# Designs tried in a protein design chat: miniprotein binders against Mucin-6 (MUC6). Part 122

Target 1, 185 residues: Mucin-6 (MUC6), of Homo sapiens (Human) (q6w4x9r395to579)
Amino acid sequence: GHCSLEGGSFVTTFDARPYRFHGTCTYILLQSPQLPEDGALMAVYDKSGVSHSETSLVAVVYLSRQDKIVISQDEVVTNNGEAKWLPYKTRNITVFRQTSTHLQMATSFGLELVVQLRPIFQAYVTVGPQFRGQTRGLCGNFNGDTTDDFTTSMGIAEGTASLFVDSWRAGNCPAALERETDPCS
Below, E stands for the ipSAE of ESMFold2; O stands for the ipSAE of OpenDDE; V2 stands for 0.75 times the mean of E and O plus 0.25 times the DockQ between their complexes.

## First folded at step 23 (miniprotein)

Design db27 (from cb14 with A13V L32M; at its last look DockQ between E and O 0.91; V2 from the best seeds 0.83)
Fold by ESMFold2, look of step 23:
Structure db27 (fold): chain B 185 residues (1-185), chain A 112 residues (1-112)
Amino acid sequence: as target 1 above (185 residues)
Amino acid sequence: DIREEVKKLLEEVRKLIEEAKKAGDDQAVWLMEIAVRLLEEALKTGDPERIAYALLFLAMALITAAEKRGDPKAVELLEKAQELLRKALEENNPELIKEAIKLIKEAAELLG
């Protein structure tokens, strides 16, 4: 299974369903019981240009009870807040550079992440077959059926991306347009 | 020829993987298997930059094995190899890659 975050705002799910969104928040990209220690992969989006509505991917985060690995557009990799030189390893996760522009996170539990740092910060998520039908989040449910890939955090299948994406926000994040209408706030 | 030296090194690493499997060193096996894949892909490209990044990873994998074995000389050689590889990448100097390969081979022999 492949899920991609490209062009700043485009997503393609594990079942190859494409969509685009704009928002300033951290979103749950992938949750699954196949990820140890309550692991989740998250994507951080922020304003990216002069336009009030433009946002793009600025970081990818792997969070579990043991690790909080952040790969950011500033090309800094941290675990639990501490900067790490690459190649870096834990017992079941390693992060390393493939080239000057591409990083990879590999794991022993079937998750792989490739991050393009330049020219545009992009991410490519690969999961092994054990994840089939067992994923949730912005990358969809990996069940071979695109009609329910927009399943919200409450288990509701939506026909459009907006309610689906908003349901996967991690934390108290107002919509970007609402924040932009409060210029002094 | 860097390609030929990497191919010889891969044969030694595959032997070390089998020994690590027999010893139950699951982390070293996992990391060395990744290193083999990275080096094989780098060889297809012939790109010294990709080879250097793959060798940096291999050195980390071998350090993991060397620490479990308690072989500080192997660790020292591998750390020196990593320093040479980082310098090779910074200076775009493939001769430093050749020197790093020699150190990695010496460390692999100590671990074998």
Scores: ipSAE 0.763, ipTM 0.912, lowest interface PAE 0.9, mean pLDDT 88
Fold by OpenDDE base, look of step 23:
Structure db27 (fold): chain B 185 residues (1-185), chain A 112 residues (1-112)
Amino acid sequence: as target 1 above (185 residues)
Amino acid sequence: DIREEVKKLLEEVRKLIEEAKKAGDDQAVWLMEIAVRLLEEALKTGDPERIAYALLFLAMALITAAEKRGDPKAVELLEKAQELLRKALEENNPELIKEAIKLIKEAAELLG
């Protein structure tokens, strides 16, 4: 399964459903029992301009019981608040620079993350087949059905992205704005 | 030629992977396999920068293995290699990459 966060405000789910939202919060991208130690992948969005529609991805966070790995747009990688030199590794996670513009987080448990630093901070999430039907968050449920990708944290299927996205907020943030559009536009 | 040296190094790393598999060092295997993929991709383009990044990862992977085996000399060599590679990237100096490869090879030999 491949999930992408592109263009600042576009998301394509594991099931290849594209949508757009504008929010300035931290959102859960991926939760799954397949992630060890209650692991979760999250995305941090912030204002990139003066209008509410000018939002962008500014960081990706992997959070578990043991680690809080943050990859930010300024190319700083931290774990539990401490800056780490790359390549960096934990027990089952490694973060390294692949190219001048791309960072990668690789895991031993079937999660891969590629972060494009320039010209736009973008993220690409890949999960193994063992994750099929067992994912939750903004990246959807990876079950091959796009119609139920907007399932909220409470298990309710939404027809629009707004309530869906808001349900996956990691904190108390303003409500997101929604616009369904092609992420490639 | 950096590419040729990397190819030789890859062969050594592949051997180390097999040894690590036999030893049950799953983490070492996992990391070294990533290193191999990175190096292979870097070789396709021949980009010294990509090669340097891949080598940095390899060094890290080998340090992990060296620490588990209790080989401080190997660790030292690899840490020095990392330093050279970082400098190489900063200065865009391919000669430093070559020097780093030598150190990594030496370390790999110690681990083999």
Scores: ipSAE 0.841, ipTM 0.932, lowest interface PAE 0.6, mean pLDDT 94
ESMFold2 (binder alone), look of step 23: mean pLDDT 86; pTM 0.866

Design db28 (from db2 with E19A K112L; at its last look DockQ between E and O 0.91; V2 from the best seeds 0.83)
Fold by ESMFold2, look of step 23:
Structure db28 (fold): chain B 185 residues (1-185), chain A 119 residues (1-119)
Amino acid sequence: as target 1 above (185 residues)
Amino acid sequence: SEEEKIKEIREEVKKLLEAARKLIEEAKKAGDDQAVWLLEIAVRLLEEALKTGDPERIAYALLFLAMALITAAEKRGDPKAVELLEKAQELLRKALEENNPELIKEAIKLILEAAELLG
């Protein structure tokens, strides 16, 4: 299973469903019982262009009860707020450079993340077969059926990417639809 | 020549691969699952780096190998091996910063010495 975050807000799910969105928030990419310590993978998006509606990926975060690993556009990797030189490891996670432009996070629990730092900050998520049917978030549910990949955090299948994406916000961010109706556009 | 220096580095990396594969087998026998996991990644990274012949990819793979070996050395209580591997990492970071393949060759010698202590 592969999920990608490309071109500044293009997403392809584990079931190969592509979509695009515009938002400035932290979003849940992947939740699964296969991730230890209540782990989740999250993506941070911010303004990328001349208008408020253009956004791009600026960081990827792995969060569990034990770790908060942040891989950011400025090429700094932190765990629990402390900057780490690479290669870096915990008991079951390692983060290292493949080249000057690519980082990798590998784990012993079937999650792999490759981050392209330059020229465009992009991320590629790979999960092992044990994750099949066991995922939630922007990367979809990995059940082999693209028609329900837009399942919200409340378990409702939506027909539009915007409502689906907004449901996966992590924290107090305005909904993308709400921002788009702002009279100060 | 530059090609001759890269050839020397590649031959030394092949020696490290042989040593790393032996250490993987020892880690399996010892039940050191973390060392096995990290060393298997390191071997894969070095093998791919050799296919490219890119000294930058080789240096990053060697940094990872050194971290994997430090993990094994710390579990075995071998501070001399840790010391050698930490020095190798310092040389590799400098080699990457300066784009200097001679420092890569020096780091490989330290890693080979540490691998001998662990094997």
Scores: ipSAE 0.760, ipTM 0.907, lowest interface PAE 0.8, mean pLDDT 87
Fold by OpenDDE base, look of step 23:
Structure db28 (fold): chain B 185 residues (1-185), chain A 119 residues (1-119)
Amino acid sequence: as target 1 above (185 residues)
Amino acid sequence: SEEEKIKEIREEVKKLLEAARKLIEEAKKAGDDQAVWLLEIAVRLLEEALKTGDPERIAYALLFLAMALITAAEKRGDPKAVELLEKAQELLRKALEENNPELIKEAIKLILEAAELLG
């Protein structure tokens, strides 16, 4: 399964459903029992302009009971608040520079993250087949059905992205704005 | 010439690849899954870097390899290998900062030496 965060406000789910939202919060991208130690992948969005529609991805966060790995747009990587030199590793996670413009987080448990630093901060999430049907968050449920990708944190399938996205907020943030656009168009 | 230097680097990286592959096999035999995992990534990165011949990519791949080998060296209790690899990392970082391929060559020598100690 491949999930992408592109263009500042576009998301394509594991099931290849594209949608757009504008929010300035931290959102859960991926939760799964397949992630060890209650792991979760999150995305941090912030304002990139003066209008509400000008939002962008500014950081990606992997959070578990043991680690809080933050990859920010300024190319700083931290774990539990401490800056780390790359390449960096934990027991089952490694973060390294792949190219001048790309960072990668590789794991031993079937999660891969590629972060494009320039010209736009973008993220690409890949999960193994063992994750099929066992994911939740903004990246969807990876079950091959696009119609139920907007399942909220409470297990309710929404027809629009706004309530779906808002349900996956990790903190107290303003409500997201939605625009149904195909990022591939 | 710069081209010659890159060619030399490529040849040396090929040696490292061979060494790394051997170490992977040893790690498999030893049941060191972490070493296998990291070294396999290193090998892939090096292979990809070799396709382009980009010294920068090579340096990044080598940094990863060094990290992977440090992990193995620490587990084995080989402080000499760790020292060599840490020095190699320093050189590689400097190489990236200065765009100096000679430092990459020096780093490779150290990594090779460390790999021999671990083999």
Scores: ipSAE 0.842, ipTM 0.927, lowest interface PAE 0.6, mean pLDDT 94
ESMFold2 (binder alone), look of step 23: mean pLDDT 86; pTM 0.867

Design db30 (from fb1 with E33D E40K; at its last look DockQ between E and O 0.89; V2 from the best seeds 0.83)
Fold by ESMFold2, look of step 23:
Structure db30 (fold): chain B 185 residues (1-185), chain A 119 residues (1-119)
Amino acid sequence: as target 1 above (185 residues)
Amino acid sequence: SEEEKIKEIREEVKKLLEEARKLIEEAKKAGDDQAVWLLKIAVRLLEEALKTGDPERISYALLFLSMALITVAEKKGDPKAVELLEKAQELLRKALEENNPELIKEAIKLIKEAAELLG
């Protein structure tokens, strides 16, 4: 399964459902029992221009009981707040540069993340087949059915991206300003 | 010439790639799952770097290989191999900063020496 976070705040879920949203918050991108240590992948969005419709990805965070790995648009990688030289590893996670513009987080538990640092900060999430039907968050539920990819944190399938995205906010953040952010036709 | 240096680097990387594959089989026999996992990533990165011939990609792949080999060296209790690999990483970081293929060649020599100690 593939999930992408691309410029203009565009998301494509593991089931290939595209949508767009505008918000300045940290969002739960992926949760799954397949991630060890209560792991979660999160995406941080911030204002990228003058209008509220101009938001962009500024960091991706992998958080578990053991690690808080932050890959930010300033090209600094930290774990638990400490800057790390690349390549970097823990027991089952490694972060390294593929090129001057791309880096990867690879894991031994079936999660891979490729981050484009330049010209715009974008992220590409890949999960193995063991994650099928066992994911939640902005990347959807990976069940092969796009009609319920907008399942909220309360387990309710929504028809709009705005309600879905708002439900996956992490921490104290304002709701998305525009509720018609879904590019679905 | 710079092209000749890069050609030499690519030939030496092909030899390192063969050694890395051998070390994967050794790590499997030893039940060292982390080394197998890291060395497989290193092999993929080296293969991709060779397709391009880009010294920057080669340097990043060699940095990763060096880290993977350090995990092997630490498990085997070989501090000389660790020292060689840490020095290779320092040279590779400098090669990336200076765009200097000669530093890549020097790092490869150290990595090859370390791989021989571990094989």
Scores: ipSAE 0.756, ipTM 0.904, lowest interface PAE 0.9, mean pLDDT 87
Fold by OpenDDE base, look of step 23:
Structure db30 (fold): chain B 185 residues (1-185), chain A 119 residues (1-119)
Amino acid sequence: as target 1 above (185 residues)
Amino acid sequence: SEEEKIKEIREEVKKLLEEARKLIEEAKKAGDDQAVWLLKIAVRLLEEALKTGDPERISYALLFLSMALITVAEKKGDPKAVELLEKAQELLRKALEENNPELIKEAIKLIKEAAELLG
């Protein structure tokens, strides 16, 4: 399964459903029992301009009981608040620079993250087949059905992206705005 | 010439690839799954870097290899190998900053020496 966060406000789910939203919060991208230590992948969005529609991805966070790995747009990587030199590793996670513009987080448990630093901060999430049907969050449920990708944190299928996205907020943030569009267009 | 230096670096990296592959097999035999995992990534990065011959990519790959080997060295209790590899990482970072292929060559020497200790 491949999930992408592109263009600042576009998301394509594991099931290849594209949608757009504008929010300035931290959202759960991926949660799954397949992630050890209650792991979750999160995305941090912030304002990138003066209007409410000018929002962008500014950081990606992997959070577990043991680690809080943050990859930010300024190319700083931290774990539990401490800056780390790359390449960096834990028991099951490694973060390293792949190219001048790309960082990668690789894991031993079937999660891969590629972060494009420039010109736009973008993220690409890949999960192994063992994750099929066992994912939740903004990246969807990876079950091959795009029609139920907007399933909220409470297990309710929504017809619009805004309520779906809002349900996956990790904190108290303003409501998201939505515009469904093809991010590849 | 710079071209010659890059060619030399490529040849040395190919040798390191072979050593890394050997170490993967050893790690498998030892049941060190973490080492296997990291070294496999290192091998892929090196292979990709060799496709273009880009010194920058080579440096990144070598940095990763060094980290992977440090992991092995620590488990084996070889502080000398760790020291060599840490120095190699320093040189590689400097190489990236200065765009200096000579530093890459020096780093490779250290990595090779460390790999020999671990083999």
Scores: ipSAE 0.860, ipTM 0.936, lowest interface PAE 0.5, mean pLDDT 94
ESMFold2 (binder alone), look of step 23: mean pLDDT 86; pTM 0.868

Design db5 (from cb2 with E26D; at its last look DockQ between E and O 0.94; V2 from the best seeds 0.83)
Fold by ESMFold2, look of step 23:
Structure db5 (fold): chain B 185 residues (1-185), chain A 112 residues (1-112)
Amino acid sequence: as target 1 above (185 residues)
Amino acid sequence: DIREEVKKLLEEARKLIEEAKKAGDDQAVWLLEIAVRLLEEALKTGDPERISYALLFLAMALITVAEKRGDPKAVELLEKAQELLRKALEENNPELIKEAIKLIKEAAELLG
């Protein structure tokens, strides 16, 4: 299973359903019981500097009870707020550079993340087959059916990306910034 | 020839994977298998940048082995190799890559 975050605002789900959205918030990209310690993968979007309504991916975060690994657009990798020399490892997670422009987070539990830092910050999520039918979030549910990939955090299949994306917001997102999530997916 | 020395390290890493499997050291197996894949990809390109990043990872994987075996000399060699590789990347200096390979090879011999 592959999910991609490309071009700053485009997402393709594990079931290959594409969409785009704009919003200034942190979103749940992937939750699954296959991720240890209540792990979740999150995506952070912020204004792109082109217009107030345009946003782009600025960081990817892996959060569990033990770790908060942030891979950010500024090319600094932190765990629990501390900047890390690469390659970096915990017992089950390692983060390393493949090149000056690409980082990888590899895990022993079937999650892999490749981040392109330049020219555009992009992320590519790969999960093993054990995740099939067991994912939630912006990457969809990985059940082979694109018609229910826009399933909200309440379990409702929506026809539009905007309601789906809004349901997966995490953290404190001010009401004014949430208007930027509405337009056209 | 950096390429030939990397090929020798790759074969040594494969031997250490088999030893780690027999010892039940799952983390070492996992990290060394990643290192092998990175080295194989780096060899295909011949790119000294990719080789340096792959060697940095191999050194980290070998530190994991060395710490389990209680071999502080191997750890010291591998940490120095990482320091040289980071400097090689920052300065675009392939001579530091050659020196790092020598240190990694020395550490691998202590662990084999």
Scores: ipSAE 0.742, ipTM 0.904, lowest interface PAE 0.9, mean pLDDT 87
Fold by OpenDDE base, look of step 23:
Structure db5 (fold): chain B 185 residues (1-185), chain A 112 residues (1-112)
Amino acid sequence: as target 1 above (185 residues)
Amino acid sequence: DIREEVKKLLEEARKLIEEAKKAGDDQAVWLLEIAVRLLEEALKTGDPERISYALLFLAMALITVAEKRGDPKAVELLEKAQELLRKALEENNPELIKEAIKLIKEAAELLG
């Protein structure tokens, strides 16, 4: 399964459903029982301009009981608040520079993250087949059905992105704005 | 020639993977396999920058092995190699890459 966060405000789910939102919060991208130690992948969005419609991805966070790995747009990687030199590793996670413009987080448990640093901060999430039907968050449920990708944190299927996205907020943030657009446009 | 030396390291890394498999060191296998892929990709272009990134990762992977084996000399060599590689990236100096490769080779020999 491949999930992408592109263009600052576009998301394509594991099931290849594209949508757009504008929010300035931290959102859960991926939760799954397949992630060890209650792991979760999250995305941090912030304002990139003066308009509410000018939002962009500014960081990706992997949070577990043991680690809080943050990859930020300024290319700083931290774990539990401490800056780390790359390549960096934990027991089952490694973060390293793949190219001059790409960082990668690789895991031993079937999660891969590629972060494009320039010209736009973008993220690409890949999960193994063991994750099928067992994912939740902004990246969807990876079950091959796009119609139920907008399932909220409470298990309610939404028809629009706004309530879906808002349900996956990791903190108390303003409501997101929605816009149905092609993430590749 | 950096490319030729990297190819040699790549072969050594593959050998170490097999050894790690035999030893049941799954973490080492996992990391070294990534290192191998990075090295292979770097060799496709021969880009010193990509080579440096790959070597940095290899060094990290080997440090992991060295630490588990209790070989502080190998760790020291590899840490120095990483330092050189970082400098190489900053200064765009291929000579530092060559020097780092020598250290990594020496460490790999200790671990082999």
Scores: ipSAE 0.855, ipTM 0.938, lowest interface PAE 0.5, mean pLDDT 94
ESMFold2 (binder alone), look of step 23: mean pLDDT 86; pTM 0.861

Design db6 (from cb2 with E26D R50Q; at its last look DockQ between E and O 0.92; V2 from the best seeds 0.82)
Fold by ESMFold2, look of step 23:
Structure db6 (fold): chain B 185 residues (1-185), chain A 112 residues (1-112)
Amino acid sequence: as target 1 above (185 residues)
Amino acid sequence: DIREEVKKLLEEARKLIEEAKKAGDDQAVWLLEIAVRLLEEALKTGDPEQISYALLFLAMALITVAEKRGDPKAVELLEKAQELLRKALEENNPELIKEAIKLIKEAAELLG
């Protein structure tokens, strides 16, 4: 299973459903019982460009009872708030540079993350087959059916990306918006 | 010449994977298999910076083996190699890569 965060605002789910959103928040990309220690993968979006509503990916976070690993567009990697030299490992997670432009987080539990730092901050999530039908979040439910990939945190299938994305917020933040019209036009 | 030395390290890493499998050291197998992939990609480009990143990872993977085996001399060599590789990256100095490779090979021989 592959999920991608590209171009700053585009997402393609594990079931290959593409969508775009803008929002200033941390969002749940992936929750699954397959992630140990109540693990979750999150994406942080923040304002970009000249529009108030235009946002892009600025960090990816892996959070569990043991770790809070943050991979930021400023190329700093932290765990539990402390900056780490790369390569870095825990018992079951390692973070390292592949090249000057790409970082990877690899795990022993079937989650893999590749982060492109330049020219645009992008992320690529790969999960093993044990995750099939066992995921929720912005990356969808990985059940082979794109019609229910916009399933909210309350289990409701939505027809629009905005309501779906809003439901996966991790914190108090503004609702996701489409691109604003030019007010000078 | 650095590429030929990396090819030799790659062969040593593959041997150590087999030994880690026999010892049941799943974390070492996992980390060493990543190291092999990184070294193989670095050889495709020949880029000294990419080689340094791959060697840093290999050293970390070998530290895992050395700690399990209880070999503090190998750990010390590998930590020194990592320091040289970080300096090589900061200074764009490929001569420090050569010295780090010597230390990694010495540590690998202690572990083999």
Scores: ipSAE 0.727, ipTM 0.894, lowest interface PAE 0.9, mean pLDDT 87
Fold by OpenDDE base, look of step 23:
Structure db6 (fold): chain B 185 residues (1-185), chain A 112 residues (1-112)
Amino acid sequence: as target 1 above (185 residues)
Amino acid sequence: DIREEVKKLLEEARKLIEEAKKAGDDQAVWLLEIAVRLLEEALKTGDPEQISYALLFLAMALITVAEKRGDPKAVELLEKAQELLRKALEENNPELIKEAIKLIKEAAELLG
């Protein structure tokens, strides 16, 4: 399964459903029992301009019981608040630079993350087949059905992105704006 | 030639993967396989910067192996190699890459 965060405000789910939203919060991208130690992948969005529609991805966060790995747009990588030199590794996670513009987070448990630093901060999430039907968050449920990708944190299927996205907020943030469109546009 | 030297390291890394498999060191296998892929990709481009990144990862992977085996000399060599590679990136100096490769090779030999 491949999930992408592109163009500042576009998301394509594991099931290849594209949508757009504007928010300035931290959102859960991926939760799954397949992630060890209650792991979750999160995305941090912030203002990129003066209007509410000018939002962009500014960081990706992997949070577990043991680690809080933050990859930010300024190319700083931290774990539990401490800056780390790359390549960096834990027991089952490694963060490293592949090219001048791309960072990667590789895991031993079937989660892969590629972060494109320039010209736009973008993220690409890949999960193994063991994750099928067992994912939740903004990246969807990876079950091959796009119609139920907008399932909220409470298990309610939404027809639009706004309530779906808002349900996956990690904190108390303003409501997101929605615009369903092609992420490649 | 940096490319030739990297190819040699690549072969050594592959050998170490096999050894790690035999030893049941799954973490080492996992990391070294990533290192191998990075090296292979870097060789395709020949970009010294990308090569340096790949080598940094290899060094990190080998440090992991060295620590588990209790080989402080290997760790020292690899840490020095990492330092050189970081400097190489900062200074855009390929000679530092070559020097780092020598250290990594020496460490790999100790671990082999």
Scores: ipSAE 0.840, ipTM 0.931, lowest interface PAE 0.5, mean pLDDT 94
ESMFold2 (binder alone), look of step 23: mean pLDDT 86; pTM 0.859

